# Ledger of designs, part 13: VH-VL binders against q2ft37

Target 1, 241 residues: q2ft37
Amino acid sequence: MGHHLKRVVSPKSWGIPRKTDKFVTKTSPGPHNKNALPIVVWARDQMGIVRNMKEAKHVLREREIIVNGRPVRHPDMGIGIFDIVSIPKSGKHYRILRDKKGRHVTIPIDEDAASSRLVKITNKTIVKGGRIQLNLRDGSNVLTDKQYKSGDSIVLSLKEGQKNEIIDHFPFQPGNMAMIIGGKHSGVVGRIIEHIPVPGSLPNRVILKDESSGESFETIDEYVVMVGRESPAIDRWGIEE

## First folded at step 16 (VH-VL)

Design r1
Fold by ESMFold2, fold request of step 20:
Structure r1 (fold): chain C 241 residues (1-241), chain A 120 residues (1-120), chain B 111 residues (1-111)
Amino acid sequence: as target 1 above (241 residues)
Amino acid sequence: QVQLVQSGAEVKKPGASVKVSCKASGYTFTGYYMHWVRQAPGQGLEWVGWINPKSGGTFYAQKFQGRVTMTRDTSISTAYMELSRLRSDDTAVYYCAREYDFWRGYMDYWGRGTLVTVSS
Amino acid sequence: QAVLTQPPSVSGAPGQRVTISCTGSSSNIGAGYDVHWYQQLPGTAPKLLIYGNSNRPSGVPDRFSGSKSGTSASLAITGLQAEDEADYYCQSYDSSLSGYVFGGGTQLTVL
């Protein structure tokens, strides 16, 4: 019936069935499967807090590293932009961001900043009982009884007893502030001017104004993460301009 | 074998800035966080902040936010702490201290300290 | 703003036992953060004495011991010697301040 009419044909240049399109979802390793940074690379190579893989495995076995409120056990588990990395026993907390060159950077943060995380909604599903499951860019999900839209960002609590409570919301709409997380304009913060739907399997276009330069630019909706409303919230996330 | 050699005493006027250095030797400088801790005359110890010499990342005690900057030069294994807009109550001995255990947050080696005196 | 409370001074005769308390709150010791202890001899920098509540670094005599319970910690010194005359500081982490905190210090006098 109606569901079958949504099938689309793959572009000729790819030579793959449309239903196996890599644009849909890829999981390896773990969350943030595109451009994910393995936790061992972060700990050993960026931070210098472990010396080798053997030490990394020991540290992870002891649950010394917490990502987004959960212990990481596997050295290949990926971390990505906006993730919160905590070292509970020594009180060190970090947010993962990207610089203007698209490289992962690690920002030390205080306890308040580490008590929540910003995440983009990729799609939603209605589950049994009429509740809405929001599927998030990092591969996780949350349940809600309120209406949120794909492309919006939400802020989730990481506090004990309040985990995954939605404490803020940034709609994907003209006038609101976004950060670009991929492509030529990675790291740029801009205000949405227009969302341009594109027919077929190609990504939708988004036109933004770079608030620092005043110049407009274009990207695809996959690369857009809402980080504020009409007023800038960029200081809240430690984003470089 | 670990040695932390700090710069000499400083006398400054209110409103000025001071930059204290801490030269590390006898260990891999970028493998351990460096803390700065101060001690006013006749008083106890007060944590100022830390730097990761590998990444350059810093974190400061709330009291010092906006007035302290910690940096390092990995080519000479040296950490720096700069304190601006000095006040009389910033008079203290400033210690650098190596954090031995990143996971538990304790300091095993301390420099001898740098006395900073703020007076007019 | 140190939130850890230590007695300003303690004293004991050679050979005796003394204890130094370190009292915190639910945002530091009471939240499960470790307590570390430092000895500061007159005119010198602090020296690590106890880490992880009860562990001694190499070279620290076993007459120094530490413990933690509830919101407080304790440093015990047995067989007191003249060389133990120093200031002693506890240290922990405080989640409300997002930072490391020291006790106010305890001056130990050997009588």
Scores: ipSAE 0.859, ipTM 0.946, lowest interface PAE 0.6, mean pLDDT 87
Fold by OpenDDE, look of step 16:
Structure r1 (fold): chain C 241 residues (1-241), chain A 120 residues (1-120), chain B 111 residues (1-111)
Amino acid sequence: as target 1 above (241 residues)
Amino acid sequence: QVQLVQSGAEVKKPGASVKVSCKASGYTFTGYYMHWVRQAPGQGLEWVGWINPKSGGTFYAQKFQGRVTMTRDTSISTAYMELSRLRSDDTAVYYCAREYDFWRGYMDYWGRGTLVTVSS
Amino acid sequence: QAVLTQPPSVSGAPGQRVTISCTGSSSNIGAGYDVHWYQQLPGTAPKLLIYGNSNRPSGVPDRFSGSKSGTSASLAITGLQAEDEADYYCQSYDSSLSGYVFGGGTQLTVL
């Protein structure tokens, strides 16, 4: 198959105009699955920092773009929520988030915020030797000797010499702060009030309360990412509410 | 030819706000980051922040966090810098400057500057 | 206080060679960030003089050259002319401040 997708059927989460060019780059299999935003679409259509695919390929060959501490080499590489995009030579750093409409948004962040990334633990696997492999929402994994739970969030270091070290942990539990990253309540940050397990194949339910508005929101486990404990780690990460 | 035309001089009182405009022409406005740099009388250049006209994303120097707001109107290729809670030491010529190379971070075209005077 | 340190003033006679230093640290020039230079004539806006440590934009005479080594950069002007009398600023990025930074500026006087 080709490397292009008709723009009219591109994911709404990309937030790009659909009535311009006929085609758009499709995301390669990998991080964040099919709905991930291709890096070239990010650079060209959202950020406007490249004019076309040729220019995009050039900057990628030059390793001008780093995602989560690794140079991006392919224009169809997908980026997604909480990914850190860095432009080392100009000192520009970005965090990918989602807005209230579920669209990918790019937030400029400082050096400190760019030194780590947040990621949700999807599940765990015991590997040879008795170590625990944490399978992360973005498709990556890390090995650890510590005990974490599915649904928890971990903070991974992106600093040289400490890459992928777990430097913080946000448990999925009532009383802790979380962000909704999907559904109609995307972008909401609130305190988990209740976790409601649902028997069968239906997703578990989570009730969050926005402390600023006092409004309660209901969503599913899949859409909840822990972003703090008593308080969200928003200030430290440069996340704007 | 690339041109950056800035708004006229402003005189403000302490505690007030000022909004300076920078109209760009001669190039694709959304294709280049716009920086704001100020220069106090008789002093050097001080970076304030940048805006991506395409996305609207902004990043400010720590010194100005919470006090500066950069915006743009793509329909008229104009960038804006608003500085609030003005102090006497905010008196300066404020420049908008185009960042030609996003990947290297230098400014190739500058506006003529807008003098902002803060006095009681 | 400027993050990048420049001499406040330099002077030279017409035809001479002058150099302007820009001293940084491990968080800016020493971290590998490019150094750029700007010329500011009296009463005017800054003009890009050197970009990417040593590159000249079109229209800039070859009398102007830039270099970078370690934590410092330098602007050299050969064949000094009266029209070169201006303020010169180096610029880079500082990771500790998470921001672009300028030198304090150097006033060049042609004697």
Scores: ipSAE 0.915, ipTM 0.960, lowest interface PAE 0.5, mean pLDDT 94
Fold by ESMFold2, look of step 16:
Structure r1 (fold): chain C 241 residues (1-241), chain A 120 residues (1-120), chain B 111 residues (1-111)
Amino acid sequence: as target 1 above (241 residues)
Amino acid sequence: QVQLVQSGAEVKKPGASVKVSCKASGYTFTGYYMHWVRQAPGQGLEWVGWINPKSGGTFYAQKFQGRVTMTRDTSISTAYMELSRLRSDDTAVYYCAREYDFWRGYMDYWGRGTLVTVSS
Amino acid sequence: QAVLTQPPSVSGAPGQRVTISCTGSSSNIGAGYDVHWYQQLPGTAPKLLIYGNSNRPSGVPDRFSGSKSGTSASLAITGLQAEDEADYYCQSYDSSLSGYVFGGGTQLTVL
C-alpha cells in the first residue's frame, strides 16, 4: 500500500516542517481520516523520542506505546484529535489536541486524564439483538442500552475492567461547551448558542461564543465536538493552552 | 561528553519569582527530556517536573502546579525553570537532570545545582 | 510523609556488605514501575548508580547491585569502601501522584 508521503504533501495539521524530510510515513487505513498523524511521525518528528523507522519499529515491537488503551504495533497507525497516547513504563501520558491555529498538538496529561478518552458520536445503528451501536468519529464503535444523539460526545473509560464503558456524556445543545476541529475557527473552544438546521444536503449551521475573546462565530456541525456541559473540562484535556 | 551548566545562586524575597537556567552541551538537546529536581538544605530530593525540549511540552508535580513554568530555547540548548510566589520553604538547590531513557524515566546526568535562597 | 520509605541511616565497616531498602506501595513499585538509585556524595549533585532495578551504568563498580520484589527494592553494596560514604536515594514513578518520586534518602557511614 505504500507507507510514504513526500514531505511537501503532508497535511499541515501534523505540525511538521514540510521541507526537511523528503518523505513522511503515509497513514495506514484506520479509524482516522487522511489527516491522521502516523505514530512514527509523532514519535520521530513531533516528539523526538525515536530517531528513525528502525528504532520506531523496535519500540512498537516492545509495546512501549499505548494508544487509546491498546499497544501500537504498526508504525503507520494513525493517531488523531482526542487520542490518548501513553508510555506506561515511564508514566508519561499525552492527549492529541488542536491549537487555535488548527495544528495538532501533544498535551502532556496526568494519570486521571489518561484513564479516559473523548469521542464524538457520528451516527447510530441497531445491531443484532436490538442493541444500539454508537458509531464514533474515530471509526470505533460502542454498544449501549441508552439513548444518545448524533453530535453528542461520550467519554469512554480506558481503565482495566471498565474499558469502553461510557462514563460521561456531553450533549450537543445550546449552553454546552464545544471545540471546533475544522474550518477557520479550528482549535477554538466555545459555547453553543444556536444550532440552525438547514434543509437538504447543505451542512447545518452552529453559532458559538468564543469564551476567550467574547466573540460569536459560525461554523458547520461536522466541525463541532462537544467537550463539556455547562463548563468545559479544559484543564483535564489541555484545550486552553 | 554531556555537560549541564546551571546559572548562579540567587537570593529572593518572599513573593518574588526566580528563573534558573540549564545550558546543555555534548549531546542533542532536543533528543532527551529535561527534569528539574530540588533539594532543601539537609533534606532529600523532590521532583518538580519535566520538559520535552523538542516539543516544548511540560508536566509538573502537583505541588508546583500554578507556580512553576518550564521553558527552553533550542537555539542555545538551554532549559529554564521559573518558580513564582516564592516562600521560605522554596529555599533549595535546584538541579536540572537529563532523562537518558524516555521509556524508563531515569536521569543519568545532573547539573551542579543552583541555590535559591528565599529570605527577607 | 515520603512515598518511598528508606532507612534514615546505615553503616558498615570497610570490606563489609550493606543493604539499603526502598519500600513503596501498590501505586508505584507494586504497580510494576522500575526503581532507580542515585548516589549523592557530600557537596555534590546526585549521580545515577542503578537503573531499571538492577542495571549498572558504565563506570559503576559491580559491587553495587539492585533488586526489586513485590512493593520493595534493595540496593546492596559489597566490599564497602570509604568513598561509598554518601546519601543514597531510590526513585520510581507513582501513578496516584502522576509523578516521579524519591525515597527519603539513606545516609551511609563507613566506619
Scores: ipSAE 0.842, ipTM 0.940, lowest interface PAE 0.8, mean pLDDT 87
Fold by ESMFold2, look of step 17:
Structure r1 (fold): chain C 241 residues (1-241), chain A 120 residues (1-120), chain B 111 residues (1-111)
Amino acid sequence: as target 1 above (241 residues)
Amino acid sequence: QVQLVQSGAEVKKPGASVKVSCKASGYTFTGYYMHWVRQAPGQGLEWVGWINPKSGGTFYAQKFQGRVTMTRDTSISTAYMELSRLRSDDTAVYYCAREYDFWRGYMDYWGRGTLVTVSS
Amino acid sequence: QAVLTQPPSVSGAPGQRVTISCTGSSSNIGAGYDVHWYQQLPGTAPKLLIYGNSNRPSGVPDRFSGSKSGTSASLAITGLQAEDEADYYCQSYDSSLSGYVFGGGTQLTVL
């Protein structure tokens, strides 16, 4: 039916030429928002590793592409910032980032960097037996016995014997480093100055200091992803300042 | 017919840089990764790294990290490898090689090689 | 030193069968990565001989065959001919090095 976007109206964050093909694959509803990049757009248009939809469907059927430790089966599944994309049989690994213009950028990474992923905690739920379920920005969940708060980032292991083990934690609090993933400040790295709760349905406000310029700026909490503590973790994630 | 035509032999002093070119023809240049592999005189093959000509993304063997830069110019279907702060043990033939199968990681076509000699 | 171990040399008479081994570890062949083989004739660039453990590209004689088992791979050449005199390299991927790795090479001499 209507599962395709006209290429002219596709998000600029996908980094595809708008004036070539008339239609592109529309992102299906998935763990990332509507600005998520369909895996087929990534593979065919950004990376050039498949030539057409038929080849894309073949490689996905063969489970050749692994995102965050799981095979992608459908060409319209979305990928987004901080996702780990792996081609395990040829040892190629990538992290998805966004540049300062908000466009998706693919960073080749080594095996060690590909063995973990950074993810924001959206919410938490008490499940059967009193265990804590952390609900993550990408729509996935992990169980934990330790205290974590909504808005924090955690680092999850992707290693075979340690899958979903929490190996690091970046609290959402003043003094810690964050990256902005949306709005006019997308791609900016800054230090949290203040979190300002806002009553009702309006987004909460966050004041940050841009570490490179020293300028303060404001955004909403939805756009804030913690990427470090007091010391910057920028090199760890391949983020350009 | 697939061909990879490399630049000519180079003689450099220690501490200099060298930039080797590899011009591709007979296939869609941006559709396949390009590898660089070197072979010191009388020695075996040593992988240097790869570039994706479509995206410009690169990945280097740990030994060369910080000294090698791989680039390309898609308008002339040419890949480049630049090696800096040259040492005598960088003397080798440097090959470019096309990765036919991105998913399995083998190189089906090789250039003839470019001899780089580093001598005082 | 090569990550993948090959015998430095092998020899055989015309018509004979020879086998070249390629021994790896749990971080490369033992982790399930494919093994590929290249032939390098004297004074020339390497040429793909076997890919994906056992597949021959067009133009490679059917007397060349490859196999993989456990942490090792093998290249077999039957009906040995004078033009087979060359260096042979195996290649795989190594997860601990995050990179492509070659064997040290095997010089085949046809007697």
Scores: ipSAE 0.850, ipTM 0.944, lowest interface PAE 0.7, mean pLDDT 88

